# VHH binders against q84jc2: the designs that were tried, part 279

Target 1, 232 residues: q84jc2
Amino acid sequence: MSKMRNLVEEKFLEFYESWVIQLELYLHQLLIAHNNNTMSETELRHLISKLTTHHKAYYTAKWAAIREDVLAFFGSVWLNPLENACSWLTGWKPSMVFRMVDRLRKSRVVLVEAQVKKLEELRVKTKFDEQKIEREMERYQVAMADRKMVELARLGCHVGGESVMVVEAAVRGLSMGLEKMVKAADCVRLKTLKGILDILTPPQCVEFLAAAATFQVQLRRWGNRRHYVTHS

## First folded at step 15 (VHH)

Design zf45 (framework vhh_7z1x_3)
Fold by OpenDDE, second read of step 16:
Structure zf45 (fold): chain B 232 residues (1-232), chain A 125 residues (1-125)
Amino acid sequence: as target 1 above (232 residues)
Amino acid sequence: QVQLVETGGGLVQPGGSLRLSCTASGFTFDDYGMNWVRQAPGKGLEWLSGISWNSGSTSYADSVKGRFTISRDNAKNTLYLQMNSLQPDDTAVYFCAKDYLRDTYIWGTEYFDSWGQGTQVTVSS
């Protein structure tokens, strides 16, 4: 079923399509850098910086859009059903990236003991933060059955002119709560990414970023193939 | 309570230089990226520059790139903006702003949770 798109959805869809295209280009560069091992540390750092900047752009756009309509990100129309199914609070689940780190460990990447220890610490912390957010989300969801929501439900059955304002206020309240949750989740995501990149060497960062980008791109491709989804 | 206090503004001739400072309190300064933003008369807020929590990353708007330099001293809880080659179009109130999220590198006025009172910079002959 095609979802009706609002202005926020349309704008973000356009942004995201372009963003993904650029990500693929960066992925290509990452793969080249990884395979050739001819790039200097400075060059690698520059490439890493490009990717991090690219991710910054995503969250910049996301946060701008969330301010307008956070609900658009719950059931994102710019994502296929597979991508949406894999989403945790409007994005990737932070703890998931450690699977990619594990992949690095199994590959040609040699992590020193100090790195392994730090990564483990980060993993534990990330999981803790995720759980904390999940608990808050649960509280939020349970709390939704409060007076405001009950009133909203009543109004849904008897919508009059005066009731519109009440409904809007209720929706705004809900949206604000959701926005906080999304921001909290994004914080954990960004901290996790930063943490990983701080622990890894530039070559390792390149490999990690390549793996992450590959996963994202492939997930999109697989999902599109499976569901015949067009995001135009 | 988060407090940001900008200083260093003033009147300067075109081509001149100023150094702005922002003293932070009420939060762990070295956990957050910091930013400079300005607002010219009759114009909206313009992001100018950002710096990561550890100074490892800096970013600049095109309008100030090559002329302005952002830096910080975490030991002093102070953010700096060195402004060179100032032009009349740089006349504005300059604000320091704290990133909303810890350890993030998002540059945009929408993503800051705290602002200073601002300091006036006037570039005029």
Scores: ipSAE 0.009, ipTM 0.271, lowest interface PAE 9.4, mean pLDDT 85
Fold by ESMFold2-Fast, scan of step 15:
Structure zf45 (fold): chain B 232 residues (1-232), chain A 125 residues (1-125)
Amino acid sequence: as target 1 above (232 residues)
Amino acid sequence: QVQLVETGGGLVQPGGSLRLSCTASGFTFDDYGMNWVRQAPGKGLEWLSGISWNSGSTSYADSVKGRFTISRDNAKNTLYLQMNSLQPDDTAVYFCAKDYLRDTYIWGTEYFDSWGQGTQVTVSS
């Protein structure tokens, strides 16, 4: 069976490509700010706000798209295979960003004990939220393998007509459940990002955002090269 | 199915007090953060206060901090908002809103899972 791209996939691919180009431009500004110790806190806060707005714009577009077709985000055509391999529930795994935060410990703008304590508390809460969502996802996957559902699907293939309505209702229910799970996962991402930015100073926020954006951009570039490998 | 029902609204004079209640059903109440949001006529949604699943964390908008108190009774599946020192500008429809997660945050009302139908509060002499 061939997989055709639908309108939701085409529209989001166009959005995502533009969003990544703008992320690269913001990354350039973050790197300049990080290397320029003369920027004021007001200027740094303005730059951080642009990045925050940019990330929120991604979730606004994503939530509109998943309302139409959540399955487009499982096996996304706008992500290369490497990006897809690194995805957790249609996006970055929230607890992974604490690896970027750990790099700040080597910065000349050192983390104070109060920040370390708050970051550890946030990390624990983030992991708890991740585990709760993973357990709910496992329940959905098990429900799809239920023998009664398999028998109902088999009956639908044999008789047709009347059973089609029942199968369609079940598929809609599953899609609504997945949409809720994806939105919950995105809320963990947004809460984790906000929590880190609230704990860090503006220079530390710039360094953190630069590290995160660098990783995202480089991962895409590495995966794109692998995906478009020539047969020379 | 998730149901949130607000009660306790009404007419009150400036400087007066009201206690709003929100009764929840259709989900495990003590697994989610809860919020109060209001909307004045012709205005957008304004987040007021949030409380975590176990009451361990509360947060308030600057406009209501020190005047309003959020609380919850998990045994009764009920969220409360105690409103003191009410002003004419507090006139609005007050909504109960459920988070997707155990804790609340203030980045936007668009990130709430479920909403009640609201209860009217009018502050007027």
Scores: ipSAE 0.632, ipTM 0.848, lowest interface PAE 1.7, mean pLDDT 86

Design zf46 (framework vhh_7z1x_3)
Fold by ESMFold2-Fast, scan of step 15:
Structure zf46 (fold): chain B 232 residues (1-232), chain A 125 residues (1-125)
Amino acid sequence: as target 1 above (232 residues)
Amino acid sequence: QVQLVETGGGLVQPGGSLRLSCTASGFTFDDYGMNWVRQAPGKGLEWLSGISWNSGSTSYADSVKGRFTISRDNAKNTLYLQMNSLQPDDTAVYFCAKDYLRDKYIWGTEYFDSWGQGTQVTVSS
């Protein structure tokens, strides 16, 4: 069984495919910069800025799309099943990026003690922010199961224009609450990304962004390969 | 301790104007996005408007867009809401709300962790 695509899903699918193609091009530039060490600090900062702008463009497009249909982002049609299985509140789990940071500890671009301390402080704060959002989502889910919502669901089981309209109004209200939660999660993602980039030097930022982009691209390829193997 | 105090509410005739103020203390005001939300009689909370830490970005709910203007004065730790062309449907308790996250580089969200006590706005003849 597959989900039917709506207009928001079709438009964001087109956007996302283009966005991923551009991410792969930036990944190529990051790997060249990382491997040859011939770029100036100014050139590295310009490349880092391009990646930061690219990620901000994603969230600008996402927030416009969720205003129209937030449910399109839960089990997204533009993501394969593996990518969807790895999602937390419609995107990457913010604390997960510290696994890419841990990779830098074993790289040629060595972290100094002051950076390690700041990254650990950021990790603790990020996990705290995640837990707050998880508690609010739990409260939201409990509220959906309260007596008033159960009665609205019961009314929707009876054929009639009034019942249908009441249920539709309740679903719209629930969607607004989900939009708020998704935006909160995305803000934690952006603050975590910015925090890491502010702590790292330009060469370390390049290595971090290359690792993150590599993981995202490879996760997509691994999920697509599974589909190919089962349907070839 | 974080404290938000709203003032400026009152009774106003349809088509009238009011300016709400929110004075903040207990946190670094210019590190956070700020918001206005309201609760009308018999309804839940409705987000109305948000403003980034530096006033560089503002956003509004469709119900108030073009009628309300959000602004802030970081030197005075004060948030404002200019309300024009008021309608009976604008009758509500209005709350000042602090964003959950610091947002020096992105406008605030509709997710809040601190709220004031509110100020009553009544629009009737």
Scores: ipSAE 0.000, ipTM 0.118, lowest interface PAE 14.5, mean pLDDT 80

Design zf47 (framework vhh_7z1x_3)
Fold by ESMFold2-Fast, scan of step 15:
Structure zf47 (fold): chain B 232 residues (1-232), chain A 125 residues (1-125)
Amino acid sequence: as target 1 above (232 residues)
Amino acid sequence: QVQLVETGGGLVQPGGSLRLSCTASGFTFDDYGMNWVRQAPGKGLEWLSGISWNSGSTSYADSVKGRFTISRDNAKNTLYLQMNSLQPDDTAVYFCAKDYLRDNYIWGTEYFDSWGQGTQVTVSS
């Protein structure tokens, strides 16, 4: 129902606005830590843990919401058009973060050979998982024109009414397929994030997380400013 | 329809051994990572062990490392957990759980795709 979808969108919009405000506060702490060479490893690990928990909270809220209405995440109302244009299967593209990691190779704290090897292994695995999901999405879209779906659409036209359980079951199946695909994509994101954080030292993790958060916050600000200019 | 069925649970004495099996159907078993999770009476879910699609990587919780061994037989669509040196604190319902990816265990049990109904293991004299 459209009313249920609207409620899911309203609740997640409220959650997301608060989540972004907290991300900006954590970004401030990350930037202070990055510029302060006196912080202990324990203090850095605590800050990294706060960011990890914050990202996990996002996926917990997202998965609860997509269980109710996965379509709310395709062209999300809580994202501006620029943020939506940069989305891959309802979120950031996992392999994109390796471009941020590449910047660390030019930082004052150079990556050691063992880290470079592990990051390359992770990059290869991440790209494989991305391609597998992209093929599944293509199969999903092609299946919309499959014989069974065409026959179900034809039956829906002839047997009118919301009481046609066969058509309703098919629509639920389509939504469940998208939910599984989105969750698979989110698992690639979480695996990639965890893998990078496990490979990097605490100071390198802080630098990486600061770069990622800066990009996310600035992308939102750039898109919002353009919206006000064009909307006005 | 994904189905996971655990068997092999039962009553065992402290210091004993038990082998759990999980039979999978409704999906391509060798395309996904598999996990064992338990829930003790009055406690939350505890992840125990994970294995990649090809058995190339395995991981264990500190509480079971050295005592439990995870393995799989892709030809039989079956996941195993060999449990040795069982202790009363190992008393729990043991669940088989499927990953969304071939090797993706990350930060929590909430990221698993599908779960079995569980099998009871009781360690008592």
Scores: ipSAE 0.573, ipTM 0.821, lowest interface PAE 2.1, mean pLDDT 86

Design zf49 (framework vhh_7z1x_3)
Fold by ESMFold2-Fast, scan of step 15:
Parts: C-alpha cells; structure tokens; sequence
Structure zf49 (fold): chain B 232 residues (1-232), chain A 125 residues (1-125)
C-alpha cells in the first residue's frame, strides 16, 4: 500500500516536471503572439487549442493518479510549499481567474458589453459551484469526528484481523469521498476555463492564457527562490 | 449508491421515433446535470445532449440537433430523450450519464460521475 502510494507520487512528479516545462514553452509562444500581432486568427486558434489540450492532459493524468491515491494530491511532493499554500482542493481556485480577466480588461483587453455580461453570469455560476463543494468538504471534516468514525478509530488501537478490516473499509470510504470532491472541483476548473475561452475572441484568449501561465510559472519560481534563500 | 437505468430502446424503421427514459436513484436528482451518450458498433463514445439541474439549459451535438430533444422530470427522478427522424447510423447503445455539477459538461465523456448500463437502439428496415 505505502510502496504503491510512493510509486504514484514518483510517477506524477516526473509527469508534472515535464508538463511545466512544456507550459513554459507554450507561454513563450503566447507572449510572442500577444506582443507582435503578426499571427492570423487560424494560427491563434491553433495555439489556443494546444494550450487547451495541454491543460486537459494534466487532468487526465491527475484523475488516473487519484484513482490510486487521492491523498498524494493533498500536500503534493511535486509542488513547493508556496504552491501548496495557495491550493484550493488540490488546485487553483476557479473564481480567481475572473480577477485575472478583470485586471486585463482594465489595462489592454477591450471587452464588449455582451462579453462582460456572459463573464459575470459564468462568475456567479462558478462561485455557486465552489460554495457547494466547500459545504461538502465541511461535511466530510465533520464526518471524520462522527461517533461511528470515532468508534472505528478506537478499534484501530487493538491488534485484530476483523477490527483492522472494519477500520480499513471506513478509511477507504473516506478516501472515495475525497476523490469525488476533488473530481467535482476539477470539473469546475475545466468548465470555468472552457467558459472563459468560449466567451473571449482569439486575441483575448491568448492574452488571458498568457496571464494565467505567467502567474503559475512565477508562483513556482517565487516559492523555489524562497526555499533557496531560507534553507541555503 | 448511484443507479441509472435506461429503458425504451428497440427496433425502429428509418424515419421513425423512439423515446428513451432513464430512471435515477441513490442521489438528489435535481442537484445535477444529466447527459445522453451513445456508442455505435465499432465506434467510440459520442456525447449527444446535456440538460442542467433545473431544465434551464440544454445542449446538443450537431449530429442530433433538431432531431433529438432532451428533457427531465425531477418529481419522477427521470431523464428523457425524444428521438425523431431516426436514421440507420443512429443505431447504437444509448447511455444515461450523471454530471459532477449542476450543468452538463462538454469537455469529454470521460469526465462524467456515473453511467447507466445502456439500452440498444437499432434503426433498420
């Protein structure tokens, strides 16, 4: 069990390092496209499609890993402490991306009124989905202190085959609940990302994706620099 | 435990109509988006249609738009697919699928929470 969980962490660490390197390469392409205005609409759509596929590949790999060990994603070894501190249910908080869109629209991105209305409708929906998942998380935390769970924890202090099996079953049930909650959160992330990209024009999508990738890459660099300075 | 049971499939002639039903149990039906997905012989899964928790939003794949209508009855915990103007290439196993969220999810069939066992639809003379 413990060896299998370590293997899941090692495999996902290797995947994530490669995934981030490719994200940085795509960020370079997004910044060139944004700064030069030389790409056709077809070329911009192709670049946006590459980023969309890249993000989808992350969730495909994550869900495969979560089926084996969901707890690996709480306090992930492939993330530095700053990245882990900024996580909401094993990833970025969906509503945060609307702050990125809002900041961009005030500086460079020219949004028409119809786009502003659709983005606000998506924001409200996203916040509702987040709050529903947060309430479910609170219920799971309360359930961990439930009389039945407390009784099973007490039984776990005694060495015996039958009591061990009962405790193991309860722990598996709790892990399955966490898996469903993480998958629900990831679905909010995917629907929010898709929704924003469907509302924005190709040049606006490039600017948004560049801002999102820049923030993700910089957060990783800030956390890595802090570790070096603190633990030299 | 979530359970989805599809009924209403069968043999129908080209140009005919069928109405599929999916009865749901084991969860709060009116809190989730629902979807119809099919798998034709020798092909992969194809998403057909989705409906939000309150019927306020529906979406359709281009292949079925104008011919199929998705609906739900939250009081009966039942999802429906009205299929009109059926063609031989509509022959497939039709699945009911529960979303993780209140709205239908369109990024891929792999991201649905729960699936029924399917019901066979054959369009043949």
Amino acid sequence: as target 1 above (232 residues)
Amino acid sequence: QVQLVETGGGLVQPGGSLRLSCTASGFTFDDYGMNWVRQAPGKGLEWLSGISWNSGSTSYADSVKGRFTISRDNAKNTLYLQMNSLQPDDTAVYFCAKDYLRDSYEWGTEYFDSWGQGTQVTVSS
Scores: ipSAE 0.357, ipTM 0.714, lowest interface PAE 3.8, mean pLDDT 84

Design zf5 (framework vhh_7z1x_3)
Fold by ESMFold2-Fast, scan of step 15:
Structure zf5 (fold): chain B 232 residues (1-232), chain A 125 residues (1-125)
Amino acid sequence: as target 1 above (232 residues)
Amino acid sequence: QVQLVETGGGLVQPGGSLRLSCTASGFTFDDYGMNWVRQAPGKGLEWLSGISWNSGSTSYADSVKGRFTISRDNAKNTLYLQMNSLQPDDTAVYFCAKDYVRDSYIWGTEYFDSWGQGTQVTVSS
């Protein structure tokens, strides 16, 4: 919180602020489409495609940034404290989006039995992939207290160029491991989002995307308001 | 170190068939989804097909549906692409690509963990 921003943090902050502004514009279009009910299937598919491309752009930029500094995404400076508190492995928790899907079952846009079955199958697969990544992250965190890491930390206090090189190599290895785990988590997010969109009809996709974007935008506004009154 | 090695490319006549193989090492092969991607001369990467860790799900690009079949042999750490009814437009370098997770294919080729060096397929009379 008190340290200066690095170049990766500055560059991604600029990207993210622009990305969120565009998300709010797309949310406006989604809400109009949802309330209007007069758009053709082709028009709805085009709007859904714009949102899909927008989310893909986020992960493309994120993966370029984490290649340079994955730690920037743990306690991100472009996110407020509330957004950071709600993060799971640097982003949204994939299984939580099924709560938004569950609301579609009680909304004006009724899911058919075949869709309910496919969504349940996707939910189970998503939860399994989440749990596997959680176990890998737990093992990674435990490895930080491993005998080898403790020995490398001691070497870092020893006078000598050889010790410095060994410690730097170990830290690089740790960062690479963490990067791979973040990318695995992002892949579960992308597969979950794509899977849901492939199962839903275009009007249902619009309602789902509107709900997801509304939550993301409101979470940011709630956190920003609290931050302003707390730290002003 | 992750290694992916494609074999089976070559020259084939239009309407012909070819089978590509990708041998994997340096990771637990049956824990990951696998993909086939190609790059035609002067063009970008095109995703063709993906297969989940256990062969439980497969997916194909519209350009190859009904003509290409993806499969894997987890005991041999090998991925396959059976290519039938080959057309001149199928001329490309074919790459094997490893996913970060158990299921295959997401929104773009930029999201794969590891790539092979590629094998050339030329479809010409």
Scores: ipSAE 0.474, ipTM 0.776, lowest interface PAE 2.9, mean pLDDT 86

Design zf50 (framework vhh_7z1x_3)
Fold by ESMFold2-Fast, scan of step 15:
Structure zf50 (fold): chain B 232 residues (1-232), chain A 125 residues (1-125)
Amino acid sequence: as target 1 above (232 residues)
Amino acid sequence: QVQLVETGGGLVQPGGSLRLSCTASGFTFDDYGMNWVRQAPGKGLEWLSGISWNSGSTSYADSVKGRFTISRDNAKNTLYLQMNSLQPDDTAVYFCAKDYLRDSYKWGTEYFDSWGQGTQVTVSS
């Protein structure tokens, strides 16, 4: 039988499936908290803490897996094609989160002037970090094209042990560069998430986390229910 | 190749002061946030303080706030930690850590790019 996944993919798939199930349970708790104005500030902070710990657990597991095989995260087998199509450097694009915050304002989230100013400052900093990584990705893509050209030339000219060694060296170089870029992108995600949570009040944090988790869960469900039909 | 070298550790009496230095090479120092982290005997890593690329923002763990001051000299590629009112509980190996971003990131010690080898600080009478 053909092996469709390596050990890193199998382990992370098992982790991710359980992580998403727990996210859906937390989403249920967030929606109850948002719809029922009965929870104390201490109870809301505890719920927010559970969500932040849950997201931190994802990045801890991801970074351990990336150390072994970063390429598993480009076209991940634990994500459906729609989730993969919507990814930016193996995850959500940081600027998308600020559009969610803007939607919450239209949903009658009452932000005070000081919060608006801090959110705009964070947005500017996040956009700067995002653009810096995009420039690094461009430089990496150019360097990758040069390495691929060299690799293709060597594969065409050399048969035997030298071809194998060149391929292995190219893969190692590719993996190291991508690992650094993915970790930088994940740090922008974590900084953006934590920054927003530090600016918002506990009820606003619950509303924001509920919106973010709803989007993630719905995107997964929509992609999983995809059915190809003959168009007229 | 990134290198971070901590100096300035040593033995100091309770209530004393020390200034730690971290000399950086192999990267553009003024493009990154920098952090100080410690590890006490038998304990995990504890984040202490962070400073942005331009010194525009600093942050501190509650355990050291008001006693420790982080600073940097970008012309010298050097990070500093001024440690005042030292207590026996401050005994630890102190590490300099490079962030992935321009601002220091304090959500967990596992999210830093590069680490120095550490410098020992012992606070005892």
Scores: ipSAE 0.405, ipTM 0.742, lowest interface PAE 3.4, mean pLDDT 85

Design zf51 (framework vhh_7z1x_3)
Fold by ESMFold2-Fast, scan of step 15:
Structure zf51 (fold): chain B 232 residues (1-232), chain A 125 residues (1-125)
Amino acid sequence: as target 1 above (232 residues)
Amino acid sequence: QVQLVETGGGLVQPGGSLRLSCTASGFTFDDYGMNWVRQAPGKGLEWLSGISWNSGSTSYADSVKGRFTISRDNAKNTLYLQMNSLQPDDTAVYFCAKDYLRDSYVWGTEYFDSWGQGTQVTVSS
């Protein structure tokens, strides 16, 4: 049994495939920069800016798509099942990037005490924002079982006159609630990424972005190459 | 429904001062970061300043740093922008904007949750 793709899914699939190809090209540039000690600070900042712009382009396209169909991002057709299994509210879990920052502690360019302190402050703040959104999702799920939702479901079984408008308004309200939650989660991602890049030096930013892009690319390759067996 | 209403705009001479206010309703004001954004005639949106939920952190665009001061009064659900040393280039419609999170967002105006209608500031001799 297959799912029918809608226009939003098809359009975003095309966008995402191109976006990942460009990410792989940037990853190669990041790896070259990381291994080359002759690259100037200006050159490193230009490369970091290219990656920042690339990530912003993803969220611009995503927000346009979720305005039309937020549910397309829950179990996305442009992601393999492994990528979907690793998603937190339609994307990467913000606190996980601090595991990539752990790699910098073993690099040739060591983190100074002031950076360690700022990263820990950012980690705590990121975790707080994550937990706030998780509580909002929990409240949303509880509200689905509320008397009001039960009444709307009953009205949906009897289509006619004013009841059609009430049901349509309720469905739009549910989609708007999910859209706001996904956008809040994306804002945690964007603020966490910006915060890390603001704390790190250009060589450290290159190393961090290389680690993040490597993980994203490898996760996609692992999921695409494997044959899976599901256990119930 | 979220509502943001800006007031305090008007005509001012170069070198003068204005204080803008933004009154918020329809949400828990002290749970969110707030921002000021402007749009000059024929130009795009320019982010100016942001303030966290508890006033614990503030940030400013280089174009206004040292001249403008952002503040908030959570008891009154009101955001302020104190503008000093105004220049003709400060002529714009000024908007307040609500963040999705407790801290102000500084990576792009496209990522704000809600916007006011704006208030006109004209700096002319």
Scores: ipSAE 0.595, ipTM 0.828, lowest interface PAE 1.9, mean pLDDT 86
Fold by OpenDDE, second read of step 16:
Parts: sequence; structure tokens; C-alpha cells
Structure zf51 (fold): chain B 232 residues (1-232), chain A 125 residues (1-125)
Amino acid sequence: as target 1 above (232 residues)
Amino acid sequence: QVQLVETGGGLVQPGGSLRLSCTASGFTFDDYGMNWVRQAPGKGLEWLSGISWNSGSTSYADSVKGRFTISRDNAKNTLYLQMNSLQPDDTAVYFCAKDYLRDSYVWGTEYFDSWGQGTQVTVSS
């Protein structure tokens, strides 16, 4: 499976490869911290801060890139097919992280009633936001079959001269809509992540972040193994 | 199309007060969080305050906490910023910014959906 990469794809691929490498390093630190009960709260908070900063950096880079070409993120060349298949609007589905938290609870993580309540509230909010975005996406997809898109499709068969400009304008319009939806989705992701981290204690945060990072790294590894894909 | 129009800016003496307004149109106002951001001359954008869609939560930057108050009137599609105890360092263009969500987390000023044109606030003796 091969795809011609544009400049945005190439640049982001390079960024993402580096970002993942750094994530793996942080994962190692998270695992150490998780297994080391002697680390102070200050140290744990520092580590958590590093991870949150790292995630922030990803979305900063992503949003810069999607301003140039949001379509590059629909079929991301820096992700393997498994990763892409598991993507919701160019990233992880926000509500999925609650399942991770649930798994942690089934292990050794003990949440107090107040935490459980807050998590449930957050879950409801996250779900609401997801559904809202999904409705917008549906509206968008339905609108793609409108008169303008039909005209675009017709022009696509006879592209030349002035028609190219019309096509480009139409594509730009579509891209802007997609960009907005992607950004909204990312905001739900960030809100959800922040929400969870605000509810959890520092040790719990470390465990959660370790689990999340592990899942991400393993998903990439499994996908690469399955599809014999090298992204670097 | 989303439109945000800031008003209420002007010249004020140190220690004075101003109330900024932002009138919103082109979207369901009461379905989104709103923010105030400012940009001082030669400086970057600074987030000041945010308010959730239903005014259920508000947040402030440390630089304005205790002096500025964010509020909204959803019936009027208007966002407000009450600014008290103004200082020369508060001189800036103030912007209204729309969230992508009802209650979003502020990671940076780049993470807002739409912006107004801004209103100038000058604090000088």
C-alpha cells in the first residue's frame, strides 16, 4: 500500500515519528514512576506535566498542519491501516478513554465515590460533545450531495481553464468545514483528557497516562506488524 | 457566518473601569463557551477569561483575577467583560473568542473557533 505524499504529509510524518519516539521515552518514565512508590507527589506532577505538554505539542503541530491541508489527516500516511481504522475524526475517540479508566479500576486503582461521580459526569459530557460533532459531520456529508457538489462532480469530468478555479474554491470550502470539525473533535479530546487528569490523583494520572501511551504504542506496533508497514 | 463584534473599549485612567461587550451572531450563542483575549503592543495573545455556555463556570488568568469579571446574556447574544482597577499594563486590543465546545479547556489562544475584530483599551494618565 503506497500513497504519494505531499509536503504537509511529509513534514507531519517526520514530526510524528519524532513525537512517538519521545512518547515512548515518557512511557518508560511513566512505567518507572508507576512501579516506584517512593516518588514524591511533586515528581509525579512534574512527569504528568511533561506528558500533558507533549500532547499539547502534538495538537499544536496538528492544527498548524491542518490549516495547510486538513485532507492529509483523513487517511494519514503516518499511521498504519489499523491505527487509521481506529480513528474517529483523525484521532482517538474521546469516549474510549473512559474504558481505559474502567479497566484501571478493575485492576488496582481505587477511586473514591466522588471521583467516580465526576468521571461519570465527564463521560456524559464527552458523549454529548461527540454526538454533537457526529451530527455535524452527518450534516456535512449530506450537504456534500447538494447542488454545488453535483456541479463540482460534473466539472471534474471536464476540468479546464476557469473550471479549475471553481473546483479549487469548492475544495477550499469543504476543507474549511472539515477543519472546523476536526478541531472541535480535538477540543473534545483535550477537554476529556484534562477532565480525567483533574479527577485523578497524581499516582492515578501516571497509571492512566501509562496505560494510554501503552495502548497507543502497541496499536502502532500491532498495526505495523500486521501490515508490514514502515512509516519512517 | 459567525460574527463577533466587540465594543466598549476606550481611554481610561489608571484605577478606572470599563465594560466590554461582544455581540455574537451567525451561530447558536448559548451553545458555546466564550472567551476574552487581549494583545498588547509588541506582545503575543493572552487569554484572560472564559465562560461556559450557561454561565455555569468561569475562569480567569492570574493577571486579571479579582479585577475582571466575565459574564454573558444569552437572550441578547452578548458576552461581557467588566474590567476594574485598570492598569497601564492592561493597555491592549481586546478580543472576543468563541469556543468549539460548550465548555472547552484553554490550551492556547489558537484553540478558539472564531474571533472578533477587537476593541482598543488604553489605560493612561
Scores: ipSAE 0.129, ipTM 0.597, lowest interface PAE 2.3, mean pLDDT 88

Design zf52 (framework vhh_7z1x_3)
Fold by ESMFold2-Fast, scan of step 15:
Structure zf52 (fold): chain B 232 residues (1-232), chain A 125 residues (1-125)
Amino acid sequence: as target 1 above (232 residues)
Amino acid sequence: QVQLVETGGGLVQPGGSLRLSCTASGFTFDDYGMNWVRQAPGKGLEWLSGISWNSGSTSYADSVKGRFTISRDNAKNTLYLQMNSLQPDDTAVYFCAKDYLRDSYSWGTEYFDSWGQGTQVTVSS
């Protein structure tokens, strides 16, 4: 188990570092597109597609890794402490991306009333999905402390080999439960991102994706630099 | 725990119709979106249609829109696909797939929770 955990962590650390470098390159392209306003709709859609593909590649790699060791994603070694502190079920909290959307209203980007209504409907749906997953996490935590699990833990500590096998099977079942919850949370993320991109125009999508990528990159930089901050 | 069993496949003539069923067990059926996916010989998985937990929203791939109709009966824990105007190109193994959430989305077949064994549909004269 610990050997597989270390290998998963090593491989995903390498993947994630490369993924972030590519995100920074895409952010540069998004900022050029946003600032120059000279790109055609077709060119903007191609750029949005590159970002969508890049985010999907992250979830494809993540799901392969969590199949091997989901616990690697709770307190991830490839994330700094600030990034880890801001995580909800191993990633960004879906409803919080509407903060990026709210900035579109206060920028020079024009959101029409029909878009505002669809975004509010999506926000409500996203919050419902989050609450459902939070209830599943609560049930998972209760299951860890239920009488049957407590009795199995006592047996594992004080009775020999066969009890150990029963406890190990129960722990594997709990790990599978965590994997399904993380995948459900990732599905809320993917569906929320798709929903926002389907509602917004291509220029608005570029601004939204630039805002999201900027926040992600800056959060990483702030966390990495915290130990060099001098109090004035 | 999750079990999905597809039935209703078979041999049909071009222009014919078939109704596929998928019977679900081991989970609260009316809490999840459901999908139909197919795989033609030598091809990858193709998402065809999705339906929300309450039938409030449905979506279709362009290749089947207007010909296929997805529906569900939550009292019977059953998902349906009514297939009309069948063509030789519709020959495939048809799978039902459970979503992780109440709604279904066509953002990739890799993001579904659970799959049935599939049922063979052959369109040939």
Scores: ipSAE 0.533, ipTM 0.802, lowest interface PAE 2.3, mean pLDDT 86

